# Ledger of designs, part 32: VH-VL binders against Uncharacterized protein C11C11.01

Target 1, 160 residues: Uncharacterized protein C11C11.01, of Schizosaccharomyces pombe (q10200r209to368)
Amino acid sequence: LTKLDRAKLEWLIQGLNCEKGSIGNLLCFAVEHVNNHVEITDAFLKEFFNDQPTDDTKVYDDDYINERGEKKLSLIYLMNDILFNGISGTSLVWRYRFSFEPHVERLLDDLYLFSKRLGGRIKEDIFCKKVVKVIEVWKTWIAFQEETLERAWRNFSGNT
Below, E stands for the ipSAE of ESMFold2; O stands for the ipSAE of OpenDDE; V2 stands for 0.75 times the mean of E and O plus 0.25 times the DockQ between their complexes.

## First folded at step 20 (VH-VL; framework fv_bepranemab)

Design j1 (from e5 with heavy chain G27Y; at its last fold request DockQ between E and O 0.65; V2 from the best seeds 0.00; counts 0 for: pae E 2.7 > 2)
Fold by ESMFold2, look of step 20:
Structure j1 (fold): chain C 160 residues (1-160), chain A 119 residues (1-119), chain B 112 residues (1-112)
Amino acid sequence: as target 1 above (160 residues)
Amino acid sequence: EVQLQESGPGLVKPSETLSLTCTVSGYSISKYYIAWIRQPPGKGLEWMGTIYDSGETNYNTAVQSRVTISVDTSKNQFSLKLSSVTAADTAVYYCAKGGYEPDAYMDVWGQGTMVTVSS
Amino acid sequence: DIVMTQTPLSLSVTPGQPASISCRSSQSLLHSDGKTYLEWYLQKPGQSPQLLIYYVSNRFSGVPDRFSGSGSGTDFTLKISRVEAEDVGVYYCMQDTQYPWTFGQGTKLEIK
């Protein structure tokens, strides 16, 4: 990516939320720059995992943790749109799937562990239900390893 | 302050569908949920299900095959539908409101509406 | 399903005397978020239930300080230090730690 494109990518990621317009803007960027799918995936992963305090003694308030939850969901929704949006051709889907697939288990495991940090039974339940809907799309389309998706589905849905 | 008011038909025939409405009045700054709880005459309380203001639901396993809880945000109304009713479904039906953490408890209850299942 | 068992199922109390109601759950009510979702409700004759206590021991706004809750794990207690005539009704414990949410059978409190 050019220096200007990197700045635009960072701006789009920083502003990303669960609104369709926000997700759509970053989706368009991902389509336009499919040849840079590795760098875009790396930026996605950097933001996704950017919720560990560097100072273990610091306490983050509920507003911060809730904002991180919405960001993680928005990133997963973006991933889902990149992989399953009808505009995304087979070549584009293959490239992003190639970049994301090694990380899917880690992403799902992090989402589950993160759900325990939301500080409440209700917040956790809502978060998990939203993730389950995405996992069910991935299972329907037979994306990613079936064992990984089934295990995650059981975790988030509360089933054994 | 938030107030809840249940409304419904009073009498429902066996095998038919019971339909109830919980109307929410007042303003809440915080996010909330609505729960439906019923009480057969002379008996205790039974939770039937909950709907979050974001639309997600949970149902009591005892009735989950027959119950649907929904929201119409344009009318500020929550609905309970219970299909294939029998005399065992005769009860006072309450809706109750609770908050999200740290206020996750049912602090506002409606007055209840009696539903009798009889031919 | 978590079974909530109340004892006694009824009690008759002389005004001014204390009352104690026990609630036992079939499994721990401690949620993984560190909170214990145990509540107490009072249903006065002809009325809807009203919240008394949440998170085991927190009095809801407007509830007199003669009401107190305690306990942990599977064993919980509601105490009324001095029963008044307005305390008559049925007391329910309730858990919302996990679905389905469940109530105890109720404890009917009457004035002797």
Scores: ipSAE 0.560, ipTM 0.801, lowest interface PAE 1.6, mean pLDDT 87
Fold by OpenDDE, look of step 20:
Structure j1 (fold): chain C 160 residues (1-160), chain A 119 residues (1-119), chain B 112 residues (1-112)
Amino acid sequence: as target 1 above (160 residues)
Amino acid sequence: EVQLQESGPGLVKPSETLSLTCTVSGYSISKYYIAWIRQPPGKGLEWMGTIYDSGETNYNTAVQSRVTISVDTSKNQFSLKLSSVTAADTAVYYCAKGGYEPDAYMDVWGQGTMVTVSS
Amino acid sequence: DIVMTQTPLSLSVTPGQPASISCRSSQSLLHSDGKTYLEWYLQKPGQSPQLLIYYVSNRFSGVPDRFSGSGSGTDFTLKISRVEAEDVGVYYCMQDTQYPWTFGQGTKLEIK
């Protein structure tokens, strides 16, 4: 990516939320710059895992946790939209499948662990349900290699 | 003040679908859930299902195959649909409002609406 | 499913005397988030259920201090220090620690 494009990417990621428009903007960027799918995926992963360390006391700032939850979900939704476009045969967007696939397991592992940080039964349940919906889409459309997704799902579902 | 009101037909024929609406007033559809609870005449309470403001739902396994809970945000209404009803579904149906933690309890209940399943 | 068992199923109390209702769950109601999701509801004659106690021991707003909840794990108790005529109705314990949410059978409280 050019310096300008990289800055734009960072800006889009920083402002990413669960609103359709927000996700759509970053989706468009990802599609337009599909040749840089590896770099874009790396930026995705960097933000996804950009959490404060876990505290042994499990005392978290609720606002922070909620914000991070929304960020993680929005990223997963984006990932889903990118993959869906790739499956449909749109341009070279299918390349993102290969960029994301090696990280699917650890993404789901992180989401599971994060769900436990929400500090409430209802919040945790809702969060997990939202993630599960995305995973189900991936399963239905075979977004990833069957074995990879199966492992990731087992790890997530076994813990949910 | 938040108020809940159940509405729907008081009589449903066997094998038909029971449809009820819970109208919420005094509060926006945010940061709470709606639960449906029914009570057969002279019996105890039974939880049927819960819908969150996000649209996610949980159902009682006893009725899961027949029950659908949905929300119409534009009307601030929640819907309960129960298909293939039998006499066993005769009950007073309540909707109740609950909150997220630390207010994860059902603090406001509707008056309930009686539904009789009869041919 | 978690089975909630209340005892007794009926209780007749003289006004001014204490009352105690037990609720036992088939498994622990302690959630991994550290909370115990156990509520007590009262359904007065001809009325809808109303919340009395949440999280085992917290009185809901407007609930008289005559009511108290206690317990942990699988054993819970609702106590009324001095029963009044207005306390007549059916008391239900409910768990919402896990799905499906389940109620006790109910305990009917009457005045002698």
Scores: ipSAE 0.824, ipTM 0.931, lowest interface PAE 0.6, mean pLDDT 93
ESMFold2 (binder alone), look of step 20: mean pLDDT 92; pTM 0.950
ESMFold2, look of step 21: ipSAE 0.492; ipTM 0.791
ESMFold2 (binder alone), look of step 21: mean pLDDT 91; pTM 0.946
OpenDDE, look of step 21: ipSAE 0.812; ipTM 0.927
ESMFold2, fold request of step 22: ipSAE 0.425, 0.403, 0.448; ipTM 0.764, 0.763, 0.793
ESMFold2 (binder alone), fold request of step 22: mean pLDDT 93, 93, 93; pTM 0.954, 0.955, 0.954
OpenDDE, fold request of step 22: ipSAE 0.791, 0.790, 0.786; ipTM 0.918, 0.919, 0.917

Design j2 (from e5 with heavy chain I29F; at its last fold request DockQ between E and O 0.79; V2 from the best seeds 0.00; counts 0 for: pae E 2.6 > 2)
Fold by OpenDDE, fold request of step 22:
Structure j2 (fold): chain C 160 residues (1-160), chain A 119 residues (1-119), chain B 112 residues (1-112)
Amino acid sequence: as target 1 above (160 residues)
Amino acid sequence: EVQLQESGPGLVKPSETLSLTCTVSGGSFSKYYIAWIRQPPGKGLEWMGTIYDSGETNYNTAVQSRVTISVDTSKNQFSLKLSSVTAADTAVYYCAKGGYEPDAYMDVWGQGTMVTVSS
Amino acid sequence: DIVMTQTPLSLSVTPGQPASISCRSSQSLLHSDGKTYLEWYLQKPGQSPQLLIYYVSNRFSGVPDRFSGSGSGTDFTLKISRVEAEDVGVYYCMQDTQYPWTFGQGTKLEIK
């Protein structure tokens, strides 16, 4: 990506939320720059995991956790929309499957662990159910290898 | 003040589907759930299922195969459908409202509606 | 499923005297979030259940201070320091730590 495109990507990612328009804008960018799917996926992953503990003394407040929860969900929704476009045969968007597939288990494992940080049984349950719905879509459309999705499904299903 | 009101037929024939509606009134609120609880005559309380304001549901395993809970946000109405009813489904049916943490408890209950399953 | 067991199932109390109801769960009600989701509900005759206690020991708004909840893990207790006529009804403990949510059998409180 050009410096300008990279800056735009970062801006879109930072502003990403669960609103349909927000996801749509980043989806459009991803589709337009499909030839840079690896770099875009890397930016996706960087944001997704930016809340990983770096200091064991760091305490996150509830607002931060809730915000990160929404960010993670919005990213997963984006991922879902990208993959759906790829499956439908739209352009060369199917290339994103190859970029995301190696990270699917890690992403879902993180989501599971993150759900435990939400600080409430109901919040946790809702979060997990939303993730499960995405997994179900991926399973239905065979977005990834069946074995990968089965493992992910078992992980979430066993804890909801 | 938030109020819940159950409505539906008081009599249902065996094998038919029981359909109830819980209407929420008295204001707007977010981050809540509606639970359905029933009580057979002279017996204790039984949780049937819960639906969050976002639409996700949980069901009691005992009725999961027959129960469906849904929400119509435009009408502030929550629905309970129980298929293939038998005499064992005769009960007073309550809807109750609860919140997300830190207020995760059922603080508002409807008056309940009696449903009798009889031929 | 978590089984909730109440004792006694019925009690008759003289007004002004204390009452105590026990509730035991078949497994710990401590959730991974650090909270224990145990509530006490009262169903007065001819009425809907009403919340008394949440999170084991917190009185709901409007609940008199003569009501108190205590316990941890699998053993919980509801106490009424001075029973009044208005306290007549059936008391239920309920866990919602995990699905399915389950109630105790109920304890019927009557006045002598």
Scores: ipSAE 0.869, ipTM 0.953, lowest interface PAE 0.5, mean pLDDT 94
Fold by ESMFold2, look of step 20:
Structure j2 (fold): chain C 160 residues (1-160), chain A 119 residues (1-119), chain B 112 residues (1-112)
Amino acid sequence: as target 1 above (160 residues)
Amino acid sequence: EVQLQESGPGLVKPSETLSLTCTVSGGSFSKYYIAWIRQPPGKGLEWMGTIYDSGETNYNTAVQSRVTISVDTSKNQFSLKLSSVTAADTAVYYCAKGGYEPDAYMDVWGQGTMVTVSS
Amino acid sequence: DIVMTQTPLSLSVTPGQPASISCRSSQSLLHSDGKTYLEWYLQKPGQSPQLLIYYVSNRFSGVPDRFSGSGSGTDFTLKISRVEAEDVGVYYCMQDTQYPWTFGQGTKLEIK
């Protein structure tokens, strides 16, 4: 990516929320720059795991935790749109699937552990139900490793 | 202050669908849930299900196959539908509102509406 | 399902005397978030239920200080230090730690 494209990518990621317009703007960027799918995936992962360090902060602000939860969901919704949305061509889907696949287990594990930090059973339940809907799409239509998806589905849904 | 009002038919025939509405007024409409609770005459309380303001639902497994809870945000209305009713479904039906943490408790209840299933 | 068992099911109390209602759950009500989701409701004659106590021991707004809740794990108690005529009704404990949410059978409190 050029210097300007990197700046645009960071601006879009910084402003990303669960609103369809926000997700759509970054989706369009991802489609337009498919040749840089590895770099875009890396930027995605950097933001996804950009949590405050625990060592320097004993108590997390509730606003921070809620904001991080929305950001993580928006990133997962974006990933789902890139991989599942009919706008993405077969070549584009395979490129992003290839760059995301090594990280799927880590992403899902982080989402589950994060759900425990939301500070309440209702907040946790809502977050998990939203993630379950995405996992169910991935189980049916996007074939990441089946064992990984089944384990995550059991965790988030509470089924054993 | 937040107010809840249940409405619906007082009499439903066996095997038909019971349909109730809970209208929410006088409050904020974010970060809350609506629960449906019923009470057969002279008996205790039974939770039937809950819907979050975000639309996600949880149902009591005892009625899961027959119950649907939904929301019409434009009317601030929540509905309960219970299919294939029997005499065992005769009860007063309440809607109740609670918040998200730290206010995760049912602090506002409607007056309740009596539904009789003829048998 | 978590079964909630109340004792006694009926209680007759002379005005001004204390009352105590027990609620036992079939498993711990401590959630993994560190909170215990145990609530007490009062249903006065002809009325809908009203919240008294949440998180085991917190009085809801407007609830008189003669009401107190205590307990942990599986054993919980609602106490009324001095019963008044307005306290007549059916008391329910309720858990919402896990689905399905469940109530106790109710304890009817009457004045002698």
Scores: ipSAE 0.494, ipTM 0.788, lowest interface PAE 2.2, mean pLDDT 87
ESMFold2 (binder alone), look of step 20: mean pLDDT 92; pTM 0.946
OpenDDE, look of step 20: ipSAE 0.842; ipTM 0.938
ESMFold2, fold request of step 22: ipSAE 0.467, 0.449, 0.465; ipTM 0.793, 0.780, 0.787
ESMFold2 (binder alone), fold request of step 22: mean pLDDT 92, 92, 92; pTM 0.947, 0.948, 0.948
OpenDDE, fold request of step 22: ipSAE 0.801, 0.833; ipTM 0.925, 0.934

Design j3 (from e5 with heavy chain I34M; at its last look DockQ between E and O 0.54; V2 from the best seeds 0.00; counts 0 for: pae E 4.6 > 2)
Fold by OpenDDE, look of step 20:
Structure j3 (fold): chain C 160 residues (1-160), chain A 119 residues (1-119), chain B 112 residues (1-112)
Amino acid sequence: as target 1 above (160 residues)
Amino acid sequence: EVQLQESGPGLVKPSETLSLTCTVSGGSISKYYMAWIRQPPGKGLEWMGTIYDSGETNYNTAVQSRVTISVDTSKNQFSLKLSSVTAADTAVYYCAKGGYEPDAYMDVWGQGTMVTVSS
Amino acid sequence: DIVMTQTPLSLSVTPGQPASISCRSSQSLLHSDGKTYLEWYLQKPGQSPQLLIYYVSNRFSGVPDRFSGSGSGTDFTLKISRVEAEDVGVYYCMQDTQYPWTFGQGTKLEIK
């Protein structure tokens, strides 16, 4: 990516939320720059895992946790939309499948652990259900290799 | 003050679908989770299901295959559908609202509406 | 499913005397978030249930201080220090720690 494109990517990621417009903007960017799918995926992962260290003895700020929750969900929704756009195989967008696939298990593991940080029964349940919904979509139209997704799902669901 | 009001037919034939609506006033439904609880005549309370503002639901396993709870934010209402009813579904049906953490409990209940399943 | 068992199922109390209702769960109601989601509801004759106690021991707004909840894990108790005529009804414990949410059988409180 050019310096300008990289800056734009970072700006879009920083502003990313669960609003459709927000996700849509970054989706468009990802599609337009599909040839840089590896770099874009790396930026995605960097933001996704950009959390404060997990400490079970530490009380986290609720606003922070909620914000990170929304960020993680929005990223997963974005990932879903990217993959969905590439499912037809007619577009080069399918390349993102290969960029994301090696990280699917780690992503789901993180989401599970993060759900425990929400500090509320209902909040946790809602968060997990939202994640599960996305996973089910992936399973339905085979977004990833079956074995990879099965492992990721077992780890997530077995812990939930 | 938030108030809940159940509405729907008081009589349903066997094998038909029971349909109820809970109207929320005095507050936005999106601030709460909503639940349906029923009580057969002379019996105890039974939780049927809960719906979050995001639309996710949880159902009692006893009725899961027959129950659907939905929310209509535009009308500030949520609904209960129970298919293939039998006499065992005769009960007073309550809707209730609850808060999210740290106020995760059901604090307001509707007056309840009696539904009789009879041919 | 978590089974909630109340004892007794009925009690008759002289006004001014104390009352105690026990509720046992088939498994611990302590959630991983550190909270115990156990509530007590009162259904007065001809009325809808109303919340009395939440999180085991917290009185809901407007609930008289003669009501108190206690317990942990699988054993819970609702106490009324001095029963009044207005306390007549059916008391239910409920767990919402995990789905499905479940109620106790109910305890009918009557005045002698």
Scores: ipSAE 0.844, ipTM 0.943, lowest interface PAE 0.6, mean pLDDT 94
Fold by ESMFold2, look of step 20:
Structure j3 (fold): chain C 160 residues (1-160), chain A 119 residues (1-119), chain B 112 residues (1-112)
Amino acid sequence: as target 1 above (160 residues)
Amino acid sequence: EVQLQESGPGLVKPSETLSLTCTVSGGSISKYYMAWIRQPPGKGLEWMGTIYDSGETNYNTAVQSRVTISVDTSKNQFSLKLSSVTAADTAVYYCAKGGYEPDAYMDVWGQGTMVTVSS
Amino acid sequence: DIVMTQTPLSLSVTPGQPASISCRSSQSLLHSDGKTYLEWYLQKPGQSPQLLIYYVSNRFSGVPDRFSGSGSGTDFTLKISRVEAEDVGVYYCMQDTQYPWTFGQGTKLEIK
């Protein structure tokens, strides 16, 4: 990616939320720059797994945790749109699938652990129901590790 | 301070659909959930379902085939629809809300509205 | 579904005397988050229900301290140390640990 394109990618990722317009803007970027799918995927993963060190002077509150939850969902919705929505072409799907597939288990495991940090039974239930909808799309198309998807579905849906 | 007001027809014919609206005033519906509870005359309380401000729902299994709960965030309104009603659905219907923290208990209730199912 | 069983179903109490209402659930109400979602509501004649107690023993804002809740697991109790005339109504226990949310059948408190 050029310096300008990289700056635009960072801007789009930082502004990403669950609104269809926001997701659509980054989806368009991903389509336009499909040959850079590895770099785009790396930027996705960096934001998704944001490994921030503990800062004794920084207090994370409910607003921060809620914002992180929305960001993680928005990223998963984007990934779903790239891979399974009717907007994407087969070449686009193949390239992004190659980049994302090795990380699917980590993404789902992180979402489950994160759901336990939301600080309320209602918040956790809402988050898990939203993730289940995505997993059900993925299971229908057998796009990724079948056992990993089934295990995640059981965990998020409460079906043990 | 948040206030809840139920509204809708007080009389519904058998086999038709009961439709109620709960209007929220005195605050945003952000981070609220709404529960619908009914009480047949002289009887106890029955939870019918809950909707989160996100639109996700949970329904009592006893009515889940007939109930739909929805939210209109632009109007600060929640709705209840119960299809194929019979005389057994005659009750006072309440909406009640809870917040995101502390959650899972209903701290504000509407006044209740009586719905009679008869010809 | 979790069945909530209240005893007694009705209670007649002389003003100033204590009252006790029992609520038993068919399974533990302890949630995996460490909280027990057991509440008590009072419905005064002609009024909507009002919250009295949440998380087993926490009094809701404005509830007199003569009301107290206790219990754990499957057995819960609401006590009124000194019944007053304004306490007349039907008391419901409720669990919202899991869906469907369920109420006890109610205990009618009257003054004799």
Scores: ipSAE 0.198, ipTM 0.680, lowest interface PAE 4.6, mean pLDDT 85
ESMFold2 (binder alone), look of step 20: mean pLDDT 92; pTM 0.948

Design j4 (from e5 with light chain Y55W; at its last look DockQ between E and O 0.74; V2 from the best seeds 0.00; counts 0 for: pae E 2.7 > 2)
Fold by OpenDDE, look of step 20:
Structure j4 (fold): chain C 160 residues (1-160), chain A 119 residues (1-119), chain B 112 residues (1-112)
Amino acid sequence: as target 1 above (160 residues)
Amino acid sequence: EVQLQESGPGLVKPSETLSLTCTVSGGSISKYYIAWIRQPPGKGLEWMGTIYDSGETNYNTAVQSRVTISVDTSKNQFSLKLSSVTAADTAVYYCAKGGYEPDAYMDVWGQGTMVTVSS
Amino acid sequence: DIVMTQTPLSLSVTPGQPASISCRSSQSLLHSDGKTYLEWYLQKPGQSPQLLIYWVSNRFSGVPDRFSGSGSGTDFTLKISRVEAEDVGVYYCMQDTQYPWTFGQGTKLEIK
């Protein structure tokens, strides 16, 4: 990516939320710059895992946790939308499948652990349900290798 | 102050679908969940299901196959549908609202609406 | 499913005397978040249920201090220090620690 494109990517990621428009903007960027799918995926992963260190003895600020929750969900929704566009086979967007696939297990593991940090049974339940819905879509569409998704799901569901 | 009001037909024929609406007034449905609870005449309370403002639902396993709970945010209404009703579904039906943690309890209840299943 | 068992199912109390209702769950109601989601509801005659106690021992707003909740794990108790005429109704314990949410059978409180 050019310096300008990289800056734009970072700006889009920083401002990413669960609003359709927000996700759509970054989706468009990802599609437009599909040739840089590896770099874009790396930026995605960097933000996804950009959490403060976890301490079981520390009480985290609810606003922070909620914000990170929304960020993680929005990223997963983005990932889903990217993959959906790739499945159509009408573009090179399918390349993102290969960029994301090695990280699917790690992503789901993180989401599971994060759900426990929400500090409330309802919040946790809602969060997990939202994640599960996305995973189900991936299963239906065969978005990833069956074995990979099966392992990821087993770990996630086994822990839920 | 948030208030809930159940509405729907007081009489439903066997095998038909019971449809109820819970109308929320005095506040937004956001940041709340709605639970449906029913009470057969002279009996105790039974939780049927809960819907969050996000649309996610949980159902009682006893009625899961027949129950659908939904939300219409534009109307500030929640709906309960119970298919294939029998006499056993005769009850007063309540909707109740609760909040997210730490206010995750049912603090406001509707007045309830009686539904009789009879031919 | 978690089964909630209340005892007694009926209670007749002289005004001014104390009352105690027990609620037992078939499994621990302690959630992984560290909270115990046990609530007490009162349904007065001809009325909708109303919340009395949440999280085992927290009085809901407007609930008189003569009501108190206690317990942990699987054993819970609602106490009324001095029963009044307005306390007549059916008391329900409810768990919402996990789905499905479940109620006790109810305890009918009457005045002698």
Scores: ipSAE 0.809, ipTM 0.925, lowest interface PAE 0.6, mean pLDDT 93
Fold by ESMFold2, look of step 20:
Structure j4 (fold): chain C 160 residues (1-160), chain A 119 residues (1-119), chain B 112 residues (1-112)
Amino acid sequence: as target 1 above (160 residues)
Amino acid sequence: EVQLQESGPGLVKPSETLSLTCTVSGGSISKYYIAWIRQPPGKGLEWMGTIYDSGETNYNTAVQSRVTISVDTSKNQFSLKLSSVTAADTAVYYCAKGGYEPDAYMDVWGQGTMVTVSS
Amino acid sequence: DIVMTQTPLSLSVTPGQPASISCRSSQSLLHSDGKTYLEWYLQKPGQSPQLLIYWVSNRFSGVPDRFSGSGSGTDFTLKISRVEAEDVGVYYCMQDTQYPWTFGQGTKLEIK
């Protein structure tokens, strides 16, 4: 990626939320720069696992945790759109699947552990239900290792 | 000030579907849930199910096969449908609102609407 | 399902005297988030239920300070320090720690 493209990528990731327009903007970037799928995936992972506060120590309170939850969901929705939204069967899907697949178990495990930090049973239930919908898409399309998806599905849905 | 009002037919024939609406008014409250609770005459309260304003639901296993709860966010309306009703479904039906944490408790209740299953 | 058992089921109280209602759950109401989701409601004659106490001991806005809640785990108590005529009705405990949400059978409070 050029210096300008990296700056645009960082800007898009920092502004990413669960709104369709925000996800669509970064999706377009990912499609346009498919040859840089490894670097884009690495930037995704850096934001997903970002354990640094954005400003000061007060951002670790409940408001910060809720914001992190929204960001993690937005990133997972973006990943889902890259892999399964209207571009299936192209080299785009193969390249991003190659880049993401080694990290899927780690991503799902982090989401589950994170769900326990949301500070309330209702927030946790909503978060888990949203993640389950994505896992069900991945299971239907046989996207990743079945054992990983089945374990995550059981954890998030409460089925043991 | 948030207010809830149940509406629907007061009389339903056995085997038919009971359909109720809960209308939310008087506030710009986001991130809340609606629960449906019923009370047979002279009896206690039974939770039937809950819907988040985003549409996700939980149902009491006792009625799970017959109940559907839905939301129309454009109208601030929630609905309850209970299929295959019998006389045992005769009750006052309430909707109640709760918030998300830190306000996760049912603080606003509707007036209730009596539904009689009879023929 | 968590069974909520109230005692007594009926209570007659002389005005100005204290009252105490017990609620026992079949399993702990402590959620993994560290909170205990136990509520108390009053249903006055001819009215819908109204919230009195949330999360064991927090008095809801507008509820007189003669009402107090206590307990932990599986054993909970609602106390009224001085019963007034307006306190007549049926009291319910309820858990929303886990689905399905369940109510106690109710305790009818009357003035004698």
Scores: ipSAE 0.415, ipTM 0.746, lowest interface PAE 2.7, mean pLDDT 87
ESMFold2 (binder alone), look of step 20: mean pLDDT 91; pTM 0.944

